# Designs tried in a protein design chat: VH-VL binders against q3z8e7. Part 11

Target 1, 156 residues: q3z8e7
Amino acid sequence: MVEKIPMTASGYKKLEDELSTLKVKRIDVIEEMRLAAMDKDMRENAPYHAAKEQRGQIEGRIKEIEHELKYADVSEYTDTNTSKVNMGSTVKLRDPKNGECCTYTLVSPKEIEPLKGKISASSPIGKAVFNRNKGEQIEIEVPSGTLQYIIEDISF
Key: E = the ipSAE of ESMFold2; O = the ipSAE of OpenDDE; V2 = 0.75 times the mean of E and O plus 0.25 times the DockQ between their complexes.

## First folded at step 6 (VH-VL; framework fv_denrakibart)

Design c3 (at its last look DockQ between E and O 0.57; V2 from the best seeds 0.00; counts 0 for: pae E 8.6 > 2)
Fold by ESMFold2, look of step 6:
Structure c3 (fold): chain C 156 residues (1-156), chain A 119 residues (1-119), chain B 113 residues (1-113)
Amino acid sequence: as target 1 above (156 residues)
Amino acid sequence: EVQLVQSGAEVKKPGESLKISCKGSGYSFTSYWIGWVRQMPGKGLEWMGIIYPGDSDTRYSPSFQGQVTISADKSISTAYLQWSSLKASDTAMYYCARQKWSGRLFDYWGQGTLVTVSS
Amino acid sequence: DIVMTQSPDSLAVSLGERATINCKSSQSVLYSSNNKNYLAWYQQKPGQPPKLLIYWASTRESGVPDRFSGSGSGTDFTLTISSLQAEDVAVYYCQQYYDTPYTFGQGTKVEIK
């Protein structure tokens, strides 16, 4: 496999749990479709079409999760890796121009919460900090130029 | 509890066909790769190949491609290893194993199936 | 294919003494982007299937005693049993899971002297 999707062990587990839940919901929706199809002409059957739409959403999410699980590359914090940023790391970034700091935690795709600083390893910030040491200066490219930060601290 | 239960020992003659099984329980069978590992008498472990039962994506070691067929029936949570024409050199212990995360290392192993082919 | 080579082929160690097993890969199994070595160790006791001991070169699987430790990076790896016990008599295998086929080393037999 050439494709690897980085995530944490907890993110992997959350995807497994969501998949299990969706598979149960799919069974229920398929039965609703079967019953609705028996009761009425499929083209003029509002309950059938509603269930079909819900099934489509469920099937789409299931396929997405199955792809992520199939190609998952689970990395988890250990003491041997605290010198470099990896999955599960919390990094403190300092802007060298004004001294302002911001904090980000690298999480799996399922655990992304950008407003809380939980970002993926594939995000611009995540890519820039991954596998870097404390004290390194990093650059993040944006349309208006290059943002520069110093990795002030790494923790988990 | 995760379990992999393999079919029983087999005694065969060269040229005969054989299909051995590995039934998984206690986990989402379709969401983990299942692999097969050969161990010839007195020898080490050989990675034969893996299958993702969810979509039947099957990957073989070059050493075993064309020599065996790996398949799965997800409706009964069972993976298979199959020969169309056994050789004496196929005499070995065969293990199935679940990969801990898709496409990687093995965390749960079956008890093994001993296949003996008259040389 | 990535070839995994172990040394020694067999090892006799007194109870309570240290056992050291080496494993070398034909190419690096370190993924520099995440700084992880895709290297596992398995134990196979007589008459039993293999059991996962160590993954990512140095992380112990749940339930594995502290006397087992893994180290190394890139192409050179070591499994250490700090104080050998009678139940540690087994064949030990390294495995790379960096790229398919996920090959095993040839095995190292550990016996009580």
Scores: ipSAE 0.012, ipTM 0.571, lowest interface PAE 8.6, mean pLDDT 84
Fold by OpenDDE, look of step 6:
Structure c3 (fold): chain C 156 residues (1-156), chain A 119 residues (1-119), chain B 113 residues (1-113)
Amino acid sequence: as target 1 above (156 residues)
Amino acid sequence: EVQLVQSGAEVKKPGESLKISCKGSGYSFTSYWIGWVRQMPGKGLEWMGIIYPGDSDTRYSPSFQGQVTISADKSISTAYLQWSSLKASDTAMYYCARQKWSGRLFDYWGQGTLVTVSS
Amino acid sequence: DIVMTQSPDSLAVSLGERATINCKSSQSVLYSSNNKNYLAWYQQKPGQPPKLLIYWASTRESGVPDRFSGSGSGTDFTLTISSLQAEDVAVYYCQQYYDTPYTFGQGTKVEIK
């Protein structure tokens, strides 16, 4: 089986945009290196060394992005069936005991934003709700114990 | 706009070599897999293989492994399919296509290159 | 290799009627990690390259009319044209992209009855 890196379409687009930006930045940094190198004493040329280090960082990130794009396994949200919780799904969970509700969106590890309720499918909550139907009661295993919730709604 | 433009029709004899091309435009050529699909006259689609132009990583169908060579020149956004020695059985329409992201489904196709091999 | 088998090989349907094409894979193309079916449908009209219609078994590609729909999971899939139009005359192919080689079905020719 081929390597797959799960991500959203929006995530993929963000990587493309970042890659484009970095490629331009790389050109600028290379020019900075060129200008700095015009100094005769390269050993003590702080601007040159700084630019060189920055180039290395940029190149490293470019390689990472290219790898991710190469193996990207994109899940789109817009036309996906909402019958079961899947990657990209927004799930509303209700505590059957107190009626409290929580909303989470399942995303790839690189897209996690806990403050916005964006969680990994491999998280305890993600694992519990993944591939489940609306109306099902699920159990979430957390370090503090077991939580019970009902899947009240699934959306994208 | 994403476009794939393939080279023109080819008429060849058995034993001759051939290299056809597929030029991509309107997108980041190095960031998408590009594949080749064979369609023999009156027959179905056959997945031949794919290449990632960014690093030239190439994957072949077992049926086409060793039979053809897939390559790419990222400097001119062009993918290639080539034969060292054509056979009459290679007569077919050949399509290049862009893989949607890395999902291995093809969202944009070239117009096709007809290859006719006859003595 | 995953073998894709379509049925029927040819189908004649009256204008405005439903056309149904089946596709069966020799092994499941459902990926457990994301619960997605790695199955696509293509339309190929005479003298034209194939056109992507459906991916992930049931998601329509942008610009594809609503009368086209995909369904199924695991090993059994269906492409449905709810109301056949004259412009829908074509050969339709399913394709799995679950594992290499990303094989196609043998195709189903849809004609007007």
Scores: ipSAE 0.451, ipTM 0.770, lowest interface PAE 1.3, mean pLDDT 91
ESMFold2 (binder alone), look of step 6: mean pLDDT 93; pTM 0.933

Design c4 (at its last look DockQ between E and O 0.46; V2 from the best seeds 0.00; counts 0 for: pae E 8.0 > 2)
Fold by OpenDDE, look of step 6:
Structure c4 (fold): chain C 156 residues (1-156), chain A 119 residues (1-119), chain B 113 residues (1-113)
Amino acid sequence: as target 1 above (156 residues)
Amino acid sequence: EVQLVQSGAEVKKPGESLKISCKGSGYSFTNYWIGWVRQMPGKGLEWMGIIYPGDSDTRYSPSFQGQVTISADKSISTAYLQWSSLKASDTAMYYCARHRYSGRLFDYWGQGTLVTVSS
Amino acid sequence: DIVMTQSPDSLAVSLGERATINCKSSQSVLYSSNNKNYLAWYQQKPGQPPKLLIYWASTRESGVPDRFSGSGSGTDFTLTISSLQAEDVAVYYCQQYYDTPYTFGQGTKVEIK
C-alpha cells in the first residue's frame, strides 16, 4: 500500500511555498560558503562551518518537504458536502447547558494549531464529531469527565 | 495553465522498440506523480503505472510490470513510456495524466498517443 | 487488486431523462481515517481523453454541471445524470484510487435513445 500523508490543500500549498523559499536560501548559503572558503585556513574558518551547517539544515528540511509532497493525501474542500463533519471541516459546538460555543477545525497532525482551534481528527473532540451531522448531540471524553455538545454548524 | 503534451502517433512493426513522451508545463513537474493509461481500440481504460519525477520512484500495474518501462527526465519536464519489443497487441491509445496534489486522482490528461503495431 | 465492475455496459436514455450508472468495487474504498471514498468518475467523449467529473465519490470537479452527481459509499457507487443532454453522450468510467493498482471500471456507454 502506498504511503498516505494526510493534509489540507492549504497545507500542501504552504509546503510548496516553503520549498521554493528554501531552494532560494540554499543558493544563498552555498554562495556564503564559497566566499568563506576563499580564506587560507579552512580548518579555523568559523563562517564557513556555520554556512555549511546551515546548508545541511536546509537540505534536511527540503528532503522532508519533498517526502510530504510526494505522499500527500489532500482532502479538497471546495464544493464539499457540509452535511457531515470531515477532515478540513470547521465545526461549531454549542454547550446545551450554558449556551457557550466553541469552534474547531479538523486538520492533519502536522497542521495542528490549538490556539487557532485547529485540532486533529484523532483528538477527543475530533473523534466525537467526526462523521457526525449538523444538529447532532455528541459526547466528548476528556480526562475530567464527559462533555456534551451539539453540532450547531459545519463549514469549510 | 497545466498542460500535458504527448508525442505524435506511431506506426511500428512487431519486434521494434518504441519510446513515447509526455511533456508537462504550467506546474512543478517534479512534485506531482504522472501516470500512463492504455486504451485499446474500442476498449476501456487501463491503469499502467505512475512515476514521481522528483526521484523517479515508479509503480506498475501487475499487468504491465516487465512489459513496459516508465521513466522521466525532470530537467525537461518529460515522462516516457517505452517498449523494448512491440507486439501487435500493444496497438492502442496511450494517455499520460497528472495526479492531483501528488495523489492518486487524475486531473489533467494529455491528448493521447496512438500506437499502431502491424506487420 | 481491487476489481471495479460497472453496470450496465451500455445505456440508452431519452433527452431530458435520468441516466444512472452503477459501479461496484471488490473491496471497500472507504478510508476509515478520513471517511473518504477514494472513488472517481470520468467522462470520455469520442476522440478525446477522459475528463474528471466526480471525486471522493460525490464531489463535482470544477466546471462540471449540476446535473452530474455521485453517490454511494464503501463498495457501491452511482453516477447520476439528472437530465441527459446531447453533449453528455460519452463513455463513463469509475476508478478507485484507494490502493495500487488504481483500477478502472470497464466503462458504460451512454447514448441518446
Scores: ipSAE 0.431, ipTM 0.769, lowest interface PAE 1.2, mean pLDDT 91
Fold by ESMFold2, look of step 6:
Structure c4 (fold): chain C 156 residues (1-156), chain A 119 residues (1-119), chain B 113 residues (1-113)
Amino acid sequence: as target 1 above (156 residues)
Amino acid sequence: EVQLVQSGAEVKKPGESLKISCKGSGYSFTNYWIGWVRQMPGKGLEWMGIIYPGDSDTRYSPSFQGQVTISADKSISTAYLQWSSLKASDTAMYYCARHRYSGRLFDYWGQGTLVTVSS
Amino acid sequence: DIVMTQSPDSLAVSLGERATINCKSSQSVLYSSNNKNYLAWYQQKPGQPPKLLIYWASTRESGVPDRFSGSGSGTDFTLTISSLQAEDVAVYYCQQYYDTPYTFGQGTKVEIK
């Protein structure tokens, strides 16, 4: 099985819309580069170099989005078992050793914000909690050892 | 509205080449996998393979690998199924179908193209 | 290749009665990473292309009547038509989409008794 990129239907739509917008912007930036190259000496053509850099950023983002859309696996929230961690769930993890708690929300790749606890289902933490019940102990493997947590709470 | 419109029925002789088409409309053609399914007369459905028109990534069933060519022209939103040398056993109905997001689940189907190969 | 086997090959059911179609896969189609069964059901009426009914083993496609339900997990799956209607006369196919090739069952023809 090839690994897929889990996302919501809303996340998929947002990527499609961004891609459409970027393709329009790409056309504008390519024209800006052409005009700048016609009007000035390339050695000191700041407008040309700025547009070239912007084009590179746009092309990079387009390729990233196309990859995400190609391998997207849009998960349904309507599965019959709703007591488990799923897409859109917020989980509270407790370290059994010292009682400290961390909170994470499973989101689509477009919505990932690791510093705010918004992680994908394919991340190490996301994989460990996905489809698990409240009260289960989970293990997360890191290069230096194993981290253990208990799923203390699940909310949406 | 998502639509897949296939080319018309074909009557051919063994050894002839053939290329049939499937034109997609009403959705972002390059962002969805599209696949081909064979249904031999009076028989069930057989997965032949799929293509991602955005980059032409193509994957075949082992039973059809080297037997057909799947391709796409994204500029006209069209996928193709092609034989270089038809056999009588290629007589069948051929469907194209779009996959929903994952590249696995067929959610919209073309009307089918009947290919008849006989001496 | 994952072999999909349906039973029965043909089924005759009186109007308003329950029809049950079984599908077995030669290996589990339950994907551990997301705990979902990669199993779909299609309906093919005479002279028409197939139509998606059920995916993820039990999720109804939009616009599919509530009388259609899917159940099962791992290797054993069922499609149930709780109260057969005249328009349900068709051939029904299961399909795994766990791994390539995405194979179909041989089909089950449902007729009115």
Scores: ipSAE 0.013, ipTM 0.588, lowest interface PAE 8.0, mean pLDDT 84
ESMFold2 (binder alone), look of step 6: mean pLDDT 93; pTM 0.935

Design c5 (at its last look DockQ between E and O 0.59; V2 from the best seeds 0.00; counts 0 for: pae E 7.6 > 2)
Fold by OpenDDE, look of step 6:
Structure c5 (fold): chain C 156 residues (1-156), chain A 119 residues (1-119), chain B 113 residues (1-113)
Amino acid sequence: as target 1 above (156 residues)
Amino acid sequence: EVQLVQSGAEVKKPGESLKISCKGSGYSFTSYWIGWVRQMPGKGLEWMGIIYPGDSDTRYSPSFQGQVTISADKSISTAYLQWSSLKASDTAMYYCARQRYTGRYFDYWGQGTLVTVSS
Amino acid sequence: DIVMTQSPDSLAVSLGERATINCKSSQSVLYSSNNKNYLAWYQQKPGQPPKLLIYWASTRESGVPDRFSGSGSGTDFTLTISSLQAEDVAVYYCQQYYDTPYTFGQGTKVEIK
């Protein structure tokens, strides 16, 4: 099976933007290396070695991003059916006992931001809500026990 | 606007070599897989293979493995399909197409290149 | 390789009537990790390249009329034209992109009865 790297459309866009930025930065660093090499012996040229190290870091990240873009499996927002929870979906969960609500967005592992409610589809919450319909009651297994929620809304 | 423009029709004889081209524009050429599809006269679509121009990673259909070569020149945003020795059975329309990053289906297609091989 | 088989090979339908095309895959193209069907439908009119109609089995491409719909899951899929129009005369292809090679069905020719 062909390698697939799940991500959101927004995640993909962020990678493209970062890649573009890094490519520009790479040019600048290469110029910095050139200038540094003109001033001192390369063997004892601290600025040169620093620039070279930075170039290596930039190139490594570029390769990583290119790999992710190459194998990206992206969920679309605009044409996606909101009838079921999927990757990229924002889900509003309501506790039927106390009426409290919480909102989560299912994202890829690399996009996880717990403080913003961005969770992995492989998380306990993610697994519980994945492929579920609006209005369904789900159970979430947590270390402290089983939590029950109703899927109140699904959006992108 | 995303566009794929293919090279013109070819009339060849058996045994001759051929290289047709597909130029992409309106998008980041190196960041999308591009594929080739064969359609013999009056027949269906056949998936030949795909290439990622960014690193030239190429995947072939078993039916076309060793029969054709898919390549790309990212400096001019162009993908290629080539034969070392054409056969009469290679007579067909050849399409290049871009795979959308949201999946591996083809969202944009070239206009096609008709290749006719006859003695 | 995943073999895609369409049925029927040809279909004649009266204007305004429903056209139904089936596509069967030799193995499931449903990916368990994201619960998506890696299946697309294309329309090819005479003298033109194929045009993307449906992806993920049921999502219409932008600009595609509402009368086109895709359904199914796993190994069995259907393209439906709810009310056939004259401009819908074409050959339709299904394609799986679950695993390489990303094979096409043999095509279904839709004509006006």
Scores: ipSAE 0.169, ipTM 0.717, lowest interface PAE 2.3, mean pLDDT 90
Fold by ESMFold2, look of step 6:
Structure c5 (fold): chain C 156 residues (1-156), chain A 119 residues (1-119), chain B 113 residues (1-113)
Amino acid sequence: as target 1 above (156 residues)
Amino acid sequence: EVQLVQSGAEVKKPGESLKISCKGSGYSFTSYWIGWVRQMPGKGLEWMGIIYPGDSDTRYSPSFQGQVTISADKSISTAYLQWSSLKASDTAMYYCARQRYTGRYFDYWGQGTLVTVSS
Amino acid sequence: DIVMTQSPDSLAVSLGERATINCKSSQSVLYSSNNKNYLAWYQQKPGQPPKLLIYWASTRESGVPDRFSGSGSGTDFTLTISSLQAEDVAVYYCQQYYDTPYTFGQGTKVEIK
């Protein structure tokens, strides 16, 4: 199977725009390095070394974005609400045993923020809730066993 | 407006080399996969391979691996399909096509390049 | 490789009648993670490149008439032309884009009876 990175159309566009901006910044930083290097003492040129570090950070981010765009698989969200969990949905899960609730938002892998409840559709929780309706009981298989939840609410 | 413009028809003899082109415009050329599709006379469509012009990562159908070279020159937004030694069986229509970012299906196609290889 | 097999190879249908084209894949093209079928349909008229009609098995491309519809899931898919028009005479191809090589079906030629 080809590795696919799910993302929204807006997420893809945002990455494209960031990439374009970074490529322009890269050109500017390379020119800054060239101008700074016109000083014959390259070993003590603080502006040159600062630009070199900045270039490294820009190059790294460019490579990361190019990888994301290369393997992106963009899903569209319809304006019509389907009541099923989809990309961009926020789901409230309730443990039927004790009533405890957890809230998660399905996002692309690069938008994952676990401390804020943003998870991928490929995570154990994401797989269990995807395309499910409010009120369904789901089972989540984790290394430590099987967890059970009820989809209490879905919002977008 | 997204456009893919292919080079013109070619008439060649067996054993000759050939490089046909596909120029993309109206979009970020380096950020989309470009594919090549063969259609032999009276036959269906055959997926040959794809290239990601941003880093030249190239993937071939096993049927075409080693038979053709897919390449790109991102400085002029152009993808290429190349043979080092043509065979009569290479006579076909060749299409380039762009993969849509909402999936890996082809949303824009070039007009096609007819390659005729005759003895 | 995922093999795509269309049925029938050729189909003759009277104007205004229904045309039905089947496509079977050798493996499921339903990606369980996003619940989408990675299947497209193309129309190719003589002297033209293929034209995208349907993607995700059932979603019509912009500008494609309502008489074209796609259905099916997993391994079995159908393209239906609900009321055949003269301009619909073409060869129709299914394609899976689940995994490389992104193979096409052999094509179904649709003619007016």
Scores: ipSAE 0.013, ipTM 0.597, lowest interface PAE 7.6, mean pLDDT 85
ESMFold2 (binder alone), look of step 6: mean pLDDT 95; pTM 0.960

Design c6 (at its last look DockQ between E and O 0.28; V2 from the best seeds 0.00; counts 0 for: pae E 18.9 > 2)
Fold by OpenDDE, look of step 6:
Structure c6 (fold): chain C 156 residues (1-156), chain A 119 residues (1-119), chain B 113 residues (1-113)
Amino acid sequence: as target 1 above (156 residues)
Amino acid sequence: EVQLVQSGAEVKKPGESLKISCKGSGYSFTSYWIGWVRQMPGKGLEWMGIIYPGDSDTRYSPSFQGQVTISADKSISTAYLQWSSLKASDTAMYYCARQRYPGRLFDYWGQGTLVTVSS
Amino acid sequence: DIVMTQSPDSLAVSLGERATINCKSSQSVLYSSNNKNYLAWYQQKPGQPPKLLIYWASTRESGVPDRFSGSGSGTDFTLTISSLQAEDVAVYYCQQYYDTPYTFGQGTKVEIK
């Protein structure tokens, strides 16, 4: 079973809007590539390469968004249980080994601000804490191993 | 964080083959050109060529065309520079670098791979 | 190929003084469609890879001190260090990325007088 990606209705809408914008931009960039490639002597090939790169970036992001939209789970957000981590929740995680704490807020993809602890519900941390209760121990799988945290506090 | 990590220093003899690597991380490897730059001892930077890992489109400097082969394995986010037969004159530092948009700027560089070819 | 020629090959400047490096391209690197100069400057310190300083001829890369500035258009470009600092001792390279091969200048060594 494919894992669902929790998000808000507004978050879903933002992804749709971004996707629409990117699809238009993709068309423009492809045309730019075509025009640049028409130069037989390649005197202006830098613009072609730039456009090609941009196309790649756009395609990558489109795929990401399409994946998120495909597996989006918006229905669970309607049940606002203050006792469980949900979209918009701020969670305090404590490492049981060293007592170190970190705080994260679950936000929509467009609202992500890593430096401010604003992370996506679809992130590894987001997935681990979503729909969990205060006091629960969670595990986050990282390349170096498995990190363990306790949900010390949940706020909105 | 964007990083390019190159393979270690090489000591080779003339006539030997060599393939050095550059692994990218922290970004979409297939969406950016990656290039190789040669720097002979005490000399300047020489643009060797670039590759687009997404489709393996490769462009060489005329000076290096046929002298080296640039390739990439997108499955492991790695670019390669290889020689079929090394010469003493190939002794140099070799850098890989990411070429970003907009423009064709080398914004991130590997630490370099020193290749020494001597009899 | 577009040939990039820097001048001078070496430059000794007193601390706090202005350092000026010139770069000439054998043909224009100004793209008429967007009016941008496809010219970059790099700094390379001993034992380190090059570092991007300036792009589009005059735009500073993020984190680059204000004392570094680029100017010029078409075929003639200049990198200026308004007040040379000790940490600025390095070789500087211009590069065009207008057309492949994306050639570098031969480099200018900047030292403290």
Scores: ipSAE 0.007, ipTM 0.576, lowest interface PAE 9.2, mean pLDDT 87
Fold by ESMFold2, look of step 6:
Structure c6 (fold): chain C 156 residues (1-156), chain A 119 residues (1-119), chain B 113 residues (1-113)
Amino acid sequence: as target 1 above (156 residues)
Amino acid sequence: EVQLVQSGAEVKKPGESLKISCKGSGYSFTSYWIGWVRQMPGKGLEWMGIIYPGDSDTRYSPSFQGQVTISADKSISTAYLQWSSLKASDTAMYYCARQRYPGRLFDYWGQGTLVTVSS
Amino acid sequence: DIVMTQSPDSLAVSLGERATINCKSSQSVLYSSNNKNYLAWYQQKPGQPPKLLIYWASTRESGVPDRFSGSGSGTDFTLTISSLQAEDVAVYYCQQYYDTPYTFGQGTKVEIK
């Protein structure tokens, strides 16, 4: 009934840790604002305005994380379901033309790290591999055309 | 996805007024400073001023104070740069940019608006 | 106003070699209360808007290659490109964001020799 935000257990933990850190930073920034506000002229008070901007960003990020944690659905990922590609799966893709392999891990939106091969299920590669079995041939639509791969391995 | 889309190129004559726009999307428009930067043909970047659309707090470079007006309409997520009377020396590329946390850095830039003022 | 002066105005560097750009401010941009240098570096490739590379003098923006590094404190700052690539041909600007107006340096054009 309520929209769920899929994520891995490690993704959920990262958000919890970030939230804790931000709440501590917020306390420090509020104190910086209080100390800076002891100056007479707020228009020329660069430290006050810098801290005000910093606080706004921290509050915004806290709100985002609290929303994501509230609607998190960690149970959508299973570390024991190795028969099909799912959230949290690591897939090895082989190009049948030249045998070259690439490895990708499907992660929640907050865990995306493209340089390390951590991609979302909504990416072109993610959509192509999701819910597929080892040995299946997949096609990925990219601006330069259609790429073909074979799912060589599925792991966690 | 954060995006700043500026109004199109302008060709004007000296003495005419002009108001160019910068529409922000993909973020909370009122929570970030928006700045304007001038780049004269073949020259470097010049910080003109910034506005915080949430409360209209506006800061100008002394070089541009009284020469332009920076404003925003938060109901349509749009910042503006305007001249009441253009001069030929106002010919330049004008960028809007979003400042972000940490500290007043420009992290996203508009595509630029070329303003040409000639007779 | 805090004046930002870059040197050199232009330089030509062979592919794979180090490029070094200096930036000097007319007053310190180090804020003693938080011990941070309010200094940024931007890259502007031909026909494009500027792109943020470095802030707090030495912190790389997300997605910026590690061949770009910043150093320095107070009034003297350096941008280093450790191994110049063809795609690094651009004009580079330092900017102070310590006090308004948040002034830019005049720019340094980097070309391939």
Scores: ipSAE 0.000, ipTM 0.450, lowest interface PAE 18.9, mean pLDDT 83
ESMFold2 (binder alone), look of step 6: mean pLDDT 93; pTM 0.944

